VHH binders against Rho GTPase-activating protein SYDE2 (SYDE2). Designs and how they scored, part 17

Target 1, 120 residues: Rho GTPase-activating protein SYDE2 (SYDE2), of Homo sapiens (Human) (q5vt97r660to779)
Amino acid sequence: IDAFRHYSFSDQPKCSQYISGLMSVHFYGAEDLKPPRIDSKDVFCAIQVDSVNKARTALLTCRTTFLDMDHTFNIEIENAQHLKLVVFSWEPTPRKNRVCCHGTVVLPTLFRVTKTHQLA
Short names: E, the ipSAE of ESMFold2; O, the ipSAE of OpenDDE; V2, 0.75 times the mean of E and O plus 0.25 times the DockQ between their complexes.

## First folded at step 14 (VHH; framework vhh_brivekimig_d4)

Design z5 (from y1 with Y100E; at its last look DockQ between E and O 0.30; V2 from the best seeds 0.00; counts 0 for: pae E 2.7 > 2)
Fold by ESMFold2, look of step 14:
Structure z5 (fold): chain B 120 residues (1-120), chain A 121 residues (1-121)
Amino acid sequence: as target 1 above (120 residues)
Amino acid sequence: EVQLVESGGGVVQPGGSLRLSCAASGFTFSSYWMSWVRQAPGKGPEWVSSISSGGDYTLYADSVKGRFTISRDNSKNTLYLQMNSLRPEDTALYYCAKEEVEGDTYVFDWSSQGTLVTVSS
């Protein structure tokens, strides 16, 4: 899981400012995922803004270190400093009535952010 | 303490319907994403469906899409799963789960009881 770098929303604007508005995030895929077993790895992708989940996908099946998908998130953002796209791995072995899914932040080159006013 | 109480399970024939309910207490229900997770005999837990805290986003596993409908009533602290066109492979214990982030981990927590759904002739 060493191939992914931290992504900060503030890295895209030149100045230190908080970002607000309607945002579309297009996710192209992820690389260097480590599958939990030979035949498949169930994962989901989540958008985190300042460490808060704003949206996520359903579980997707991945059989390799590369998750090839095309997905767009449309979310409302207010006063945000950091945006992360995180891929979480579903593990089917429970621990005391819970499933713990570990996350890996994806590289900025694997997604595109478009700020837009969808409502108006 | 967080309490989740599932109900509505039973024995139905293939093609039948059931409606599951989950009564929640001990936390601010309307602040959390909620899920249904099921466990068939001899298998690990399988994610079935999720709904956002406000109810505006729903997600389904491919195996149940078009047949199951998740909903919530935040005024009653209750989560629902309408299950239609049931198949023998839907036989499982069904758990109501709370979703939350703990550090770098996304966690699905449920009660230990669940409600049993058996689809058989």
Scores: ipSAE 0.314, ipTM 0.712, lowest interface PAE 2.7, mean pLDDT 72
Fold by OpenDDE, look of step 14:
Structure z5 (fold): chain B 120 residues (1-120), chain A 121 residues (1-121)
Amino acid sequence: as target 1 above (120 residues)
Amino acid sequence: EVQLVESGGGVVQPGGSLRLSCAASGFTFSSYWMSWVRQAPGKGPEWVSSISSGGDYTLYADSVKGRFTISRDNSKNTLYLQMNSLRPEDTALYYCAKEEVEGDTYVFDWSSQGTLVTVSS
């Protein structure tokens, strides 16, 4: 779906509207993982709303370029515009973990049509 | 300045229990995910557990699931780690860490001090 896009991490889609409420997100998996290091085998998925961490997974083993997931997150949002799903690699040293893959959704646009969506 | 001060470490026998605390200051504690990370002698840092800003989500490494419990008191700016059924392999310096997103990175920010947990018979 076009509403779910891969954007530059520092570049957010323009949005002038806001939404609030309880949102349920079911994460099926992530494709084309690109860990920053070849030997990086641990990843985690984070759900961010306007750059705020709302939920995330524990460390998961990344054995292939596909991360199979079956996780449901119930998150409360207030005056929100963007939903970002990000897969990070775990690298304790240094203390920074790099993005493996991500997607961004403009929430007001998405929920303008219907309350239920399935995103690819 | 972000300050994280760990306490509660000590020497215990296998099967024993300890409760770690982390006093946080210098930032809005209740707005951040917090975690525990440990580093055993001669090994690199290992993630142990995390908790969401409000405490609704808790996460654990497989090595500590069922034995460790992370919690927080936002009114006291304090993070806790209850460690039960301790094992020798749990011996490490334990650090509490602030989790934060910085651009395209996810940062775990912890101090250089930590609290030492030694599990030995």
Scores: ipSAE 0.264, ipTM 0.666, lowest interface PAE 1.6, mean pLDDT 84
ESMFold2 (binder alone), look of step 14: mean pLDDT 83; pTM 0.838

## First folded at step 15 (VHH; framework vhh_brivekimig_d4)

Design j1 (from z3 with T105E; at its last look DockQ between E and O 0.32; V2 from the best seeds 0.00; counts 0 for: pae E 3.2 > 2)
Fold by OpenDDE, look of step 15:
Structure j1 (fold): chain B 120 residues (1-120), chain A 121 residues (1-121)
Amino acid sequence: as target 1 above (120 residues)
Amino acid sequence: EVQLVESGGGVVQPGGSLRLSCAASGFTFSSYWMSWVRQAPGKGPEWVSSISSGGSETLYADSVKGRFTISRDNSKNTLYLQMNSLRPEDTALYYCAKEYVEGDEYVFDWSSQGTLVTVSS
């Protein structure tokens, strides 16, 4: 089992390769959520590929620092390099939803090894 | 300039139906997720529904699942919300919102005036 490498949200690992195809992402949950406010309990998850929003969940109520999920996303990717899984807080005022947690992976590197991966 | 103009609001009795529309301009409509957000009197904004750029994915708040249907016509730059089985608690200003990522923030942009839906007997 591989883990998400620790990157800042804006940091993207260098990659010279691209992959295309249909990718299935099963989201089991998120740990160590850091909401912007202690009273902020509404969150949603987004799947971004090269900064393009490919999929996301409805708003979910986060009761702890752990978000348990059991959801599968089927995403078509074309000439893609980076996959980002992000949990955002729902903040209707000032209408800017901030990152609670995120993970980033380099897709070509990941799928070079095997076609199936489990990431922590 | 991004413009989102909602319409279709009105007064209906409980159990009634309304269809909201949002005319979008000033951006490539077909490239963005779109949402409906509502704000009831004395409450904060509540997310209602979202639809992917191509329309293949739709999301709903638990409070409206099975009653509301979001759709879009990209050829007309229009977002829709079919609201059936309306309830008094659905009374709110309804806003059309453009979804996008800006830096490390996910933005729901609804700067328009909204359309008022009133469900009352």
Scores: ipSAE 0.711, ipTM 0.864, lowest interface PAE 0.6, mean pLDDT 89
Fold by ESMFold2, look of step 15:
Structure j1 (fold): chain B 120 residues (1-120), chain A 121 residues (1-121)
Amino acid sequence: as target 1 above (120 residues)
Amino acid sequence: EVQLVESGGGVVQPGGSLRLSCAASGFTFSSYWMSWVRQAPGKGPEWVSSISSGGSETLYADSVKGRFTISRDNSKNTLYLQMNSLRPEDTALYYCAKEYVEGDEYVFDWSSQGTLVTVSS
């Protein structure tokens, strides 16, 4: 039937103007987590700014389709327009000498952002 | 070409210490998060520890927290792992890995043969 879905850009908060500064992002958790292979025990969360990973958590044990955590990311951004939260699954059956973790972009309904602007 | 060369492995008794080193070349070392990944005999790879590109943030697996310390020296392109209070279950081949994003994937990549750590009586 239906394939697993990643969070689309149409659901993504967009800044119509570039921003710079120090940002603190408090992540309370994620729900409606979907594979690929989300049945693994270990996941990690990363913050992408304009599709570049800026920060991540350690591996966390996840036993359901819900992840409940209390984590604050502190990141420095320059001329940023888009922010994404991505949950990656650690999948230990890698090809050769790699582990390639595929991520599920979460809908941003369960987080708090505290933004600090720093003028150039 | 990306090259990672691990050293410092050996045989130690339980409770002992070892310090692993990883010399990096062929890429801008200071631009990437780096990690240690280990593989015990007959098991899949296990993430051990990671350090941010500037060295200001460190992450540890629960199984090693408080016993292992990751560090890096960006002026020498070298990654380190100080392992204290070693246990038999720490016995594994240890790899130094580069972390990066490729498309929609987060990759932990080791291009090396690793360094063997054996903890036994």
Scores: ipSAE 0.247, ipTM 0.649, lowest interface PAE 3.2, mean pLDDT 71
ESMFold2 (binder alone), look of step 15: mean pLDDT 82; pTM 0.806

Design j2 (from z3 with W110Y; at its last look DockQ between E and O 0.56; V2 from the best seeds 0.00; counts 0 for: pae E 4.7 > 2)
Fold by OpenDDE, look of step 15:
Structure j2 (fold): chain B 120 residues (1-120), chain A 121 residues (1-121)
Amino acid sequence: as target 1 above (120 residues)
Amino acid sequence: EVQLVESGGGVVQPGGSLRLSCAASGFTFSSYWMSWVRQAPGKGPEWVSSISSGGSETLYADSVKGRFTISRDNSKNTLYLQMNSLRPEDTALYYCAKEYVEGDTYVFDYSSQGTLVTVSS
């Protein structure tokens, strides 16, 4: 099991390669959610590839620090380098939703080893 | 300048239907996820539905699933919301929202005037 490296949200690992194809992402959940507000219970998950929003969930109610999900996303990627999974809090005021947790992986490096991975 | 102009709101009886439209300008419409957000009197904003940039993915709040349908015509820079089987609790000001990431925030930009939907007998 590979673990997500801890990066700042804006930081991306350097990559000189690109990959293309159809990628399936199965989302099991997110741990250690850090909502900006304790009373912020609504969240949503986004799958971003090179800062492009490829997929996301509807709003979900998070009752604990763990978001339990069982969802598969099929994403077509073209000349891609980075995959980012982000959980955002729903904050209608001031209409900017902040990050609760996130993970970033370098796609070419990941798929160079094997075609299937489980990340924690 | 980004402009979103909603239309199609009105007064309908319970069980009725409305079709909302949102005319977008000032940005590359086809490159962005779009959504509908509504605000009922005395309540905070509620997310209603979203659609991916190409229209292949659609999402709905549980409260509107099976009744509302979001769609878009990128050639016309227009977002739609077909609302069927309307209920009094659907009464709200409906906003069209541009979705995008800014820094470490995910933004739903629905700063437009909105269109009022009133469901009452």
Scores: ipSAE 0.730, ipTM 0.876, lowest interface PAE 0.6, mean pLDDT 89
Fold by ESMFold2, look of step 15:
Structure j2 (fold): chain B 120 residues (1-120), chain A 121 residues (1-121)
Amino acid sequence: as target 1 above (120 residues)
Amino acid sequence: EVQLVESGGGVVQPGGSLRLSCAASGFTFSSYWMSWVRQAPGKGPEWVSSISSGGSETLYADSVKGRFTISRDNSKNTLYLQMNSLRPEDTALYYCAKEYVEGDTYVFDYSSQGTLVTVSS
């Protein structure tokens, strides 16, 4: 998993009861990919928040067990606990794409907001 | 029951344009990424384009980038593909697909009907 940077949109004013967080994720690549079934296989990378797909890339050709890319995702999060970056292989038959690798990041609790508390 | 119904295919000369539509029912259309997948005779399915659930993100295969435009109208549960500058190699059955994750699998779920696009004189 690449380095994460948190950007100020969801920074909480002291008086705010409800916020939505925006996060920019810059993805440099992945290592130790599960080998494609066929050499030189198309893949794509998706971002999931609490197992919900939020964003993905177009198809990329993966030449080895290493994926090198430069991609930025802008995603909205709210009350989220986990961010997962997943690389899927494109499998035209049977039209289902399988995980090649993944990494999970536990998000800071500062993005969870209730009416009774705000982050100081 | 999920149902996707494609329309707008036909015979067009090279350089021409077509607009495909996909009427969706049986699921919350606005909650899912949608895509177009095409299958030429004798070939496997080829991903063409995808659009985010809210319509703000679009993705294109290199072979169609700059010529095709995907869009959606969530109030009408309809997905569109504007196809310009058509080439003979764009000839295929075009399917719209619902994208979702099921366990460790990313699924492009499309109907067997499709809409036929033929680019020839």
Scores: ipSAE 0.157, ipTM 0.568, lowest interface PAE 4.7, mean pLDDT 70
ESMFold2 (binder alone), look of step 15: mean pLDDT 81; pTM 0.807

Design j3 (from z3 with D104Y; at its last look DockQ between E and O 0.57; V2 from the best seeds 0.00; counts 0 for: pae E 4.7 > 2, SAP .69 > .668)
Fold by OpenDDE, look of step 15:
Structure j3 (fold): chain B 120 residues (1-120), chain A 121 residues (1-121)
Amino acid sequence: as target 1 above (120 residues)
Amino acid sequence: EVQLVESGGGVVQPGGSLRLSCAASGFTFSSYWMSWVRQAPGKGPEWVSSISSGGSETLYADSVKGRFTISRDNSKNTLYLQMNSLRPEDTALYYCAKEYVEGYTYVFDWSSQGTLVTVSS
């Protein structure tokens, strides 16, 4: 079991390799959510591969600091290096949804070890 | 310049249907997720539905699931929203939105005009 490393949103670990294929991501939830606004309870999760939005959830109501989900994403990746899971807060005004939490993994490094991973 | 022009709004009775269209220009339409957002009088903007760039994935707000269908024609740079079984609470100005990531934010960039949908007896 590997944990997501705490990176700044702009930081991406260096990687010289690429992977391609079909990847299944099962999202169990996110803890320690930090909504930018206390009154904003609506959030959504996005799966990004090398800054490309591959999948995302509908808006979800976050009632606690933990977002409980049971969702599987099947995404096709081509020559990919980074996988980013980001939870955004729905902020229709000023139309910029800010990050509540995020995690980033280096895909080639991860899949060198095994084909199946559980991340926390 | 990004342009999103909505059309298809009107006045319908409860239970009626409308089909909204959004003509997009000024960007590579087929590369972006697109959404519909609506704003009812006296309320904040509400997300309605989203569709992936290729159209293979669709998402809906619980309030419209089973009644609304989002679709797109990338060859025509057009986004659609089929609205069936309309309810008075669906009354709102409907906006077409371009989805993208910018810096530390996820942006829903919708037009300034919108198309008005009024559901009333």
Scores: ipSAE 0.719, ipTM 0.874, lowest interface PAE 0.6, mean pLDDT 89
Fold by ESMFold2, look of step 15:
Structure j3 (fold): chain B 120 residues (1-120), chain A 121 residues (1-121)
Amino acid sequence: as target 1 above (120 residues)
Amino acid sequence: EVQLVESGGGVVQPGGSLRLSCAASGFTFSSYWMSWVRQAPGKGPEWVSSISSGGSETLYADSVKGRFTISRDNSKNTLYLQMNSLRPEDTALYYCAKEYVEGYTYVFDWSSQGTLVTVSS
């Protein structure tokens, strides 16, 4: 029968969970970015799952300290725990692309909320 | 030692075609996104195209979209760029690059010699 329980970390081990499936990630933009150097005006966004690069945008023009875009990533994940969205500046000289900003999400936390919604 | 060796460059007329190849060795080719980067005389490096490690995702700069096609053959450790409808502004030294993350830095590594493409009328 349909039973419902609030997800609790005391009920399940947090760091032993893995998530698999198809995921759409919508990226609307970023702010408070580190501006690219004068000779590097482009940025790109990458999605990393457990530190593995799964998807990336083409180069985008960085206007100021604010990146205004919408972009959807459709990725397949397998046995994953962490999702990281990272914005890099394009700096081909000295060939190191610096992080402008990033966010990391623990995937079981996200899909706990999704599972609760599905049971209602 | 990581090695990338480009070939297939040459002189062509506007509207012509060329196919570039990049032979890779010294790393697990199938585990990395790969890209093409070009540099025209007096200009900084310009990203051209990228392809995912499995080949299912491709990205193109606006200036080449619809004319260039990136591909890879993981069984041969080879990256390709089919260039059609070439224009004089495509004239550049073309590099094959390995994409990877090092700490909080995203690296496009093209320490290779490149292959020269010249489009002239």
Scores: ipSAE 0.155, ipTM 0.566, lowest interface PAE 4.7, mean pLDDT 71
ESMFold2 (binder alone), look of step 15: mean pLDDT 82; pTM 0.816

Design j4 (from z3 with D104W T105E; at its last look DockQ between E and O 0.38; V2 from the best seeds 0.00; counts 0 for: pae E 4.0 > 2, grease 24.5 > 24.2, SAP .669 > .668)
Fold by ESMFold2, look of step 15:
Structure j4 (fold): chain B 120 residues (1-120), chain A 121 residues (1-121)
Amino acid sequence: as target 1 above (120 residues)
Amino acid sequence: EVQLVESGGGVVQPGGSLRLSCAASGFTFSSYWMSWVRQAPGKGPEWVSSISSGGSETLYADSVKGRFTISRDNSKNTLYLQMNSLRPEDTALYYCAKEYVEGWEYVFDWSSQGTLVTVSS
């Protein structure tokens, strides 16, 4: 019986050089957030496809430099080459609120479906 | 110039309902995610809810899930928050905000005056 292995995606259609279609991405967490926050801190994650924001989470509590989450994004993409997961911290300022970015995960590896697992 | 004008706040008893509105102008409303942020007396700003630019995805803080409903009407450039089963801890000044990315920042921009919701009596 055939087996499949994944890193950070739940599923992704196979295509030549780009990916189009409806995609479900399951995100388990992030590490090495910069700068790290030691205290309890509200964060959220956004999925960007070729620098376009496609989805984001609600605010989540993060207590360390590691964010442990179990979230599925369902996004529609067209001819995507890069999938970027960005973690922002909630740090509002008076009169004009901005959230400072604390961690960026760039995930160039594509999940593919195959009958045999191969690594280059 | 970006303008966000909130309305619909007031005084209500616990368990009551209010519907907030936010009239937007000075930007392409339908192109941006929008959110509600509230600030209770003596506390910092708290994110409440967000809605995608097309309205297909909604997000809620745990404290309001099942009680509040965010919506938008892109033909009227208006954002809404239906608040049901209100509690005293929902008492706050409510702001609507435009969400956008600027460099490496995700910005919640609420330069408006807000609308006051008081839950008591």
Scores: ipSAE 0.148, ipTM 0.526, lowest interface PAE 4.0, mean pLDDT 69
Fold by OpenDDE, look of step 15:
Structure j4 (fold): chain B 120 residues (1-120), chain A 121 residues (1-121)
Amino acid sequence: as target 1 above (120 residues)
Amino acid sequence: EVQLVESGGGVVQPGGSLRLSCAASGFTFSSYWMSWVRQAPGKGPEWVSSISSGGSETLYADSVKGRFTISRDNSKNTLYLQMNSLRPEDTALYYCAKEYVEGWEYVFDWSSQGTLVTVSS
């Protein structure tokens, strides 16, 4: 199921439902990375649930526009609506790391269909 | 006001050990990921290690894996970094950092002070 949609930063999917439980997210990678800086090579991936950091990777060196990953995140969610997979660029100055790419899914909608999903 | 006060730095010989501490105040310490960042002379800030809010997850830079151990005591609002097998290239100012999301930005908020670690023969 193609649940990830490209959208503007102001357009967050809305949801009126909530889900709770244990969720496993296997991250295969990210395509079309757009680092804020041309010379930025260090990135990290974060798993966010309703703007709360649940998990993240160490800093990784990105050599291309594709980040190859093979990582599983096990996270506990409580009354959750949105799952965000975000790749950030390491920017020690000004200490605010900006987004290279991201995906957002509405969790209740996703799990209405099946308990297991492959997202692209 | 968020305050992060690092301590434990010093001068050690290669192969030596140090334990850094960071006393946190001004926020709910147990709710945030915390990190250590270091800056060597003439270099930009380098991420060293991170730990989840509850302490169950730890992350390390490749340069320190197997040598450094990050930990925290939420009851004391304190972050730690045990540094073993220190190398000259570990020489840097070490900063404690609060991790959080602000809008679409991921913030590593570290102090302006830091604690100096010098590894030299």
Scores: ipSAE 0.725, ipTM 0.877, lowest interface PAE 0.6, mean pLDDT 89
ESMFold2 (binder alone), look of step 15: mean pLDDT 82; pTM 0.816

Design j5 (from z3 with S52Y; at its last look DockQ between E and O 0.55; V2 from the best seeds 0.00; counts 0 for: pae E 4.1 > 2)
Fold by OpenDDE, look of step 15:
Structure j5 (fold): chain B 120 residues (1-120), chain A 121 residues (1-121)
Amino acid sequence: as target 1 above (120 residues)
Amino acid sequence: EVQLVESGGGVVQPGGSLRLSCAASGFTFSSYWMSWVRQAPGKGPEWVSSIYSGGSETLYADSVKGRFTISRDNSKNTLYLQMNSLRPEDTALYYCAKEYVEGDTYVFDWSSQGTLVTVSS
């Protein structure tokens, strides 16, 4: 099982390769959620491919620091390099939702090994 | 400049229907997730529904699921919200919003005007 590398949200690992196709992402959950506010309970998840929002969830109620999910996303990618999974808090005021947690992977590197991966 | 102009609001009885429209301009409409957000008097903004840029995916709050339908016509730069089986608790000012990522934030950018929906006997 591979783990998400610890990058800052703005950092993207360097990559010179690209992949295309249909990708299925099964999201099991997120650990160590750090909501910006203690009273913030509503969150949503977004799947970004090279800074493009390809998929997202509805708002979810987060009761603990662990978000338990069982959701599959089927996304089409074209000439892609990076996959980012992000959990955002719902903060309608000031209309900017901040990151609770995130993970980034380099797609070409990941798929050089096998077609199926489990990430933690 | 991004402009979002909502229309279609009004007064309806419980069980009634309304169709909201949002005319978008000032950006490439077909490239963005769009959403509806509402704000009832004395309450904070509530997310209602979202639709993927290509229209292939839709999301709904539990409170409106099965009653509301979000759709879009990218050729007309227009977002829609069909609201059926309306309830008094649906009374709110409804905003359409452009969704995008800015830095380390996810933004729901909605207008300052909105369209008022009042559900009352």
Scores: ipSAE 0.750, ipTM 0.887, lowest interface PAE 0.5, mean pLDDT 89
Fold by ESMFold2, look of step 15:
Structure j5 (fold): chain B 120 residues (1-120), chain A 121 residues (1-121)
Amino acid sequence: as target 1 above (120 residues)
Amino acid sequence: EVQLVESGGGVVQPGGSLRLSCAASGFTFSSYWMSWVRQAPGKGPEWVSSIYSGGSETLYADSVKGRFTISRDNSKNTLYLQMNSLRPEDTALYYCAKEYVEGDTYVFDWSSQGTLVTVSS
Protein backbone atom coordinates (compact mmCIF):
# COMPACT_ATOMS: atom_id res chain seq x y z
CA ILE B 1 0.00 0.00 0.00
CA ASP B 2 2.72 2.45 1.09
CA ALA B 3 5.72 3.48 -0.93
CA PHE B 4 8.95 1.69 -0.05
CA ARG B 5 12.49 2.94 -0.36
CA HIS B 6 15.84 1.20 -0.39
CA TYR B 7 18.89 2.78 1.14
CA SER B 8 22.63 2.56 0.77
CA PHE B 9 25.20 3.66 3.32
CA SER B 10 27.60 4.54 0.48
CA ASP B 11 25.10 6.63 -1.52
CA GLN B 12 26.58 9.61 -3.42
CA PRO B 13 25.08 12.94 -4.65
CA LYS B 14 25.73 12.36 -8.38
CA CYS B 15 24.74 9.58 -10.78
CA SER B 16 28.11 7.83 -10.51
CA GLN B 17 26.53 5.20 -8.21
CA TYR B 18 24.12 2.39 -9.01
CA ILE B 19 21.92 0.36 -6.68
CA SER B 20 21.06 -3.32 -6.41
CA GLY B 21 18.48 -5.22 -4.44
CA LEU B 22 14.87 -6.29 -4.27
CA MET B 23 12.46 -3.39 -4.71
CA SER B 24 8.75 -3.03 -4.09
CA VAL B 25 7.24 -0.20 -6.13
CA HIS B 26 3.80 1.08 -5.13
CA PHE B 27 2.08 2.89 -7.96
CA TYR B 28 -0.86 5.06 -6.87
CA GLY B 29 -1.77 6.58 -10.22
CA ALA B 30 -0.94 8.80 -13.15
CA GLU B 31 -2.27 12.11 -14.45
CA ASP B 32 -2.30 13.89 -17.81
CA LEU B 33 -2.34 10.67 -19.79
CA LYS B 34 -2.63 10.78 -23.55
CA PRO B 35 -6.10 9.27 -24.03
CA PRO B 36 -6.30 5.86 -25.74
CA ARG B 37 -7.89 5.63 -29.17
CA ILE B 38 -11.66 6.09 -29.24
CA ASP B 39 -12.33 2.34 -29.72
CA SER B 40 -9.93 1.34 -26.90
CA LYS B 41 -10.41 2.33 -23.28
CA ASP B 42 -7.74 0.05 -21.84
CA VAL B 43 -4.17 0.80 -20.82
CA PHE B 44 -1.37 -0.99 -19.00
CA CYS B 45 1.68 0.13 -17.08
CA ALA B 46 5.19 -1.21 -17.47
CA ILE B 47 8.27 -0.71 -15.35
CA GLN B 48 11.60 -0.25 -17.11
CA VAL B 49 14.91 -0.23 -15.27
CA ASP B 50 17.72 1.29 -17.33
CA SER B 51 15.53 0.78 -20.44
CA VAL B 52 14.80 -2.89 -19.66
CA ASN B 53 11.20 -4.00 -19.07
CA LYS B 54 10.91 -5.66 -15.67
CA ALA B 55 7.19 -5.88 -15.02
CA ARG B 56 3.77 -4.79 -16.19
CA THR B 57 0.13 -4.67 -15.15
CA ALA B 58 -2.94 -6.28 -16.63
CA LEU B 59 -5.11 -4.10 -18.85
CA LEU B 60 -6.83 -1.38 -16.86
CA THR B 61 -9.83 0.71 -17.81
CA CYS B 62 -8.86 4.31 -18.57
CA ARG B 63 -11.75 6.74 -18.08
CA THR B 64 -10.19 10.15 -18.78
CA THR B 65 -6.70 11.65 -18.77
CA PHE B 66 -5.93 10.22 -15.35
CA LEU B 67 -5.55 6.72 -13.90
CA ASP B 68 -6.19 5.96 -10.24
CA MET B 69 -4.70 2.69 -9.01
CA ASP B 70 -3.05 0.96 -6.06
CA HIS B 71 -0.62 -1.55 -7.46
CA THR B 72 2.61 -3.08 -6.20
CA PHE B 73 5.46 -4.23 -8.44
CA ASN B 74 8.05 -6.55 -6.91
CA ILE B 75 11.21 -6.45 -8.97
CA GLU B 76 14.85 -7.45 -8.59
CA ILE B 77 17.34 -4.85 -9.76
CA GLU B 78 21.09 -5.01 -10.25
CA ASN B 79 23.40 -2.03 -10.78
CA ALA B 80 20.42 0.14 -11.66
CA GLN B 81 20.29 3.90 -12.08
CA HIS B 82 16.97 4.81 -13.74
CA LEU B 83 13.42 3.66 -13.11
CA LYS B 84 10.91 4.49 -15.84
CA LEU B 85 7.16 3.97 -15.58
CA VAL B 86 5.41 3.80 -18.93
CA VAL B 87 1.67 3.72 -19.59
CA PHE B 88 0.72 2.10 -22.90
CA SER B 89 -2.67 2.08 -24.57
CA TRP B 90 -3.98 -1.26 -25.84
CA GLU B 91 -3.68 -0.98 -29.64
CA PRO B 92 -4.23 -4.44 -31.18
CA THR B 93 -4.13 -3.06 -34.73
CA PRO B 94 -1.40 -2.89 -35.97
CA ARG B 95 -0.30 -4.83 -32.85
CA LYS B 96 1.69 -1.91 -31.46
CA ASN B 97 0.87 -0.20 -28.18
CA ARG B 98 1.15 3.57 -28.01
CA VAL B 99 2.80 5.33 -25.09
CA CYS B 100 0.27 7.41 -23.14
CA CYS B 101 2.72 8.88 -20.66
CA HIS B 102 5.89 8.16 -18.72
CA GLY B 103 7.97 9.30 -15.81
CA THR B 104 11.58 8.64 -14.87
CA VAL B 105 13.18 8.51 -11.43
CA VAL B 106 16.92 8.57 -10.78
CA LEU B 107 17.31 5.81 -8.21
CA PRO B 108 20.43 7.04 -6.36
CA THR B 109 18.65 10.32 -5.50
CA LEU B 110 15.71 8.40 -4.01
CA PHE B 111 18.02 6.28 -1.83
CA ARG B 112 20.42 8.91 -0.45
CA VAL B 113 19.20 8.25 3.10
CA THR B 114 22.49 9.24 4.77
CA LYS B 115 22.07 12.88 3.70
CA THR B 116 18.51 12.89 5.08
CA HIS B 117 19.69 11.71 8.53
CA GLN B 118 22.61 14.12 8.89
CA LEU B 119 22.16 17.04 11.31
CA ALA B 120 24.13 20.27 11.19
CA GLU A 1 10.85 -17.81 -38.01
CA VAL A 2 8.54 -17.38 -35.04
CA GLN A 3 5.70 -19.93 -35.12
CA LEU A 4 2.82 -20.27 -32.69
CA VAL A 5 0.32 -23.12 -33.18
CA GLU A 6 -2.85 -23.16 -31.10
CA SER A 7 -4.97 -26.23 -30.41
CA GLY A 8 -7.61 -27.59 -28.04
CA GLY A 9 -10.60 -25.55 -29.16
CA GLY A 10 -14.04 -27.00 -29.72
CA VAL A 11 -17.74 -26.78 -28.94
CA VAL A 12 -18.78 -26.91 -25.30
CA GLN A 13 -21.90 -26.23 -23.24
CA PRO A 14 -22.11 -23.24 -20.89
CA GLY A 15 -20.40 -24.10 -17.63
CA GLY A 16 -18.05 -26.50 -19.37
CA SER A 17 -14.28 -26.57 -19.59
CA LEU A 18 -11.58 -26.62 -22.27
CA ARG A 19 -7.80 -26.59 -22.19
CA LEU A 20 -5.99 -24.75 -24.96
CA SER A 21 -2.37 -25.37 -25.94
CA CYS A 22 0.10 -23.31 -27.94
CA ALA A 23 3.26 -24.87 -29.34
CA ALA A 24 6.00 -22.30 -29.86
CA SER A 25 9.09 -22.44 -32.06
CA GLY A 26 11.64 -20.17 -33.73
CA PHE A 27 12.52 -18.13 -30.62
CA THR A 28 13.77 -18.59 -27.05
CA PHE A 29 10.35 -19.28 -25.49
CA SER A 30 11.62 -19.08 -21.90
CA SER A 31 12.79 -15.47 -22.36
CA TYR A 32 9.41 -13.89 -23.16
CA TRP A 33 6.10 -13.03 -21.55
CA MET A 34 3.37 -14.95 -23.38
CA SER A 35 -0.32 -14.16 -23.66
CA TRP A 36 -3.70 -15.28 -24.93
CA VAL A 37 -5.74 -12.91 -27.07
CA ARG A 38 -9.22 -13.71 -28.35
CA GLN A 39 -11.44 -12.32 -31.08
CA ALA A 40 -15.19 -12.83 -30.95
CA PRO A 41 -17.24 -12.67 -34.18
CA GLY A 42 -17.60 -9.05 -35.26
CA LYS A 43 -15.37 -7.72 -32.47
CA GLY A 44 -11.82 -6.47 -32.19
CA PRO A 45 -9.09 -8.49 -30.47
CA GLU A 46 -9.36 -8.71 -26.68
CA TRP A 47 -6.49 -9.45 -24.33
CA VAL A 48 -7.29 -12.41 -22.06
CA SER A 49 -4.26 -13.41 -20.00
CA SER A 50 -0.47 -13.17 -19.79
CA ILE A 51 2.28 -15.07 -18.00
CA TYR A 52 5.84 -14.09 -17.05
CA SER A 53 8.72 -15.81 -18.83
CA GLY A 54 9.54 -17.86 -15.71
CA GLY A 55 5.89 -18.67 -15.00
CA SER A 56 5.65 -17.12 -11.52
CA GLU A 57 3.52 -14.08 -12.46
CA THR A 58 0.13 -14.27 -14.16
CA LEU A 59 -2.28 -11.57 -15.31
CA TYR A 60 -5.96 -11.88 -16.24
CA ALA A 61 -8.61 -9.69 -17.77
CA ASP A 62 -11.42 -9.03 -15.29
CA SER A 63 -13.86 -10.90 -17.54
CA VAL A 64 -11.99 -14.21 -17.10
CA LYS A 65 -10.34 -13.87 -13.68
CA GLY A 66 -11.19 -16.80 -11.43
CA ARG A 67 -12.36 -18.95 -14.39
CA PHE A 68 -9.27 -19.16 -16.61
CA THR A 69 -5.77 -20.25 -15.63
CA ILE A 70 -2.73 -19.55 -17.79
CA SER A 71 0.38 -21.72 -17.46
CA ARG A 72 3.52 -22.60 -19.38
CA ASP A 73 6.02 -25.43 -19.66
CA ASN A 74 9.32 -23.92 -20.76
CA SER A 75 10.89 -27.36 -21.25
CA LYS A 76 8.28 -28.13 -23.92
CA ASN A 77 7.95 -24.58 -25.36
CA THR A 78 4.22 -24.78 -24.69
CA LEU A 79 1.69 -22.26 -23.37
CA TYR A 80 -1.64 -23.38 -21.89
CA LEU A 81 -5.01 -21.87 -21.03
CA GLN A 82 -7.36 -23.82 -18.77
CA MET A 83 -10.84 -22.41 -19.28
CA ASN A 84 -13.49 -23.33 -16.71
CA SER A 85 -17.07 -22.17 -16.19
CA LEU A 86 -17.31 -21.17 -19.84
CA ARG A 87 -19.97 -18.68 -20.90
CA PRO A 88 -21.45 -17.84 -24.32
CA GLU A 89 -19.46 -14.58 -24.33
CA ASP A 90 -16.23 -16.62 -24.25
CA THR A 91 -16.98 -17.80 -27.80
CA ALA A 92 -14.07 -16.60 -29.90
CA LEU A 93 -11.01 -17.50 -31.91
CA TYR A 94 -8.16 -17.78 -29.39
CA TYR A 95 -4.58 -16.83 -30.28
CA CYS A 96 -1.39 -17.12 -28.31
CA ALA A 97 1.02 -14.23 -28.51
CA LYS A 98 4.63 -13.39 -27.79
CA GLU A 99 5.12 -10.13 -25.89
CA TYR A 100 8.15 -7.93 -26.44
CA VAL A 101 9.31 -4.32 -26.55
CA GLU A 102 10.56 -2.79 -29.80
CA GLY A 103 11.79 0.75 -29.34
CA ASP A 104 9.04 2.68 -27.53
CA THR A 105 6.38 0.13 -28.55
CA TYR A 106 4.99 -2.85 -26.63
CA VAL A 107 4.09 -5.60 -29.10
CA PHE A 108 1.67 -8.52 -28.80
CA ASP A 109 2.62 -10.75 -31.76
CA TRP A 110 0.17 -13.56 -32.60
CA SER A 111 -0.58 -15.79 -35.61
CA SER A 112 -3.77 -15.55 -37.66
CA GLN A 113 -4.73 -19.25 -37.25
CA GLY A 114 -5.90 -19.47 -33.65
CA THR A 115 -8.13 -22.18 -32.20
CA LEU A 116 -11.91 -21.75 -32.19
CA VAL A 117 -13.90 -22.02 -28.96
CA THR A 118 -17.69 -22.11 -29.24
CA VAL A 119 -19.84 -22.05 -26.11
CA SER A 120 -23.50 -22.81 -26.88
CA SER A 121 -26.41 -24.72 -25.55
Scores: ipSAE 0.179, ipTM 0.572, lowest interface PAE 4.1, mean pLDDT 70
ESMFold2 (binder alone), look of step 15: mean pLDDT 80; pTM 0.796

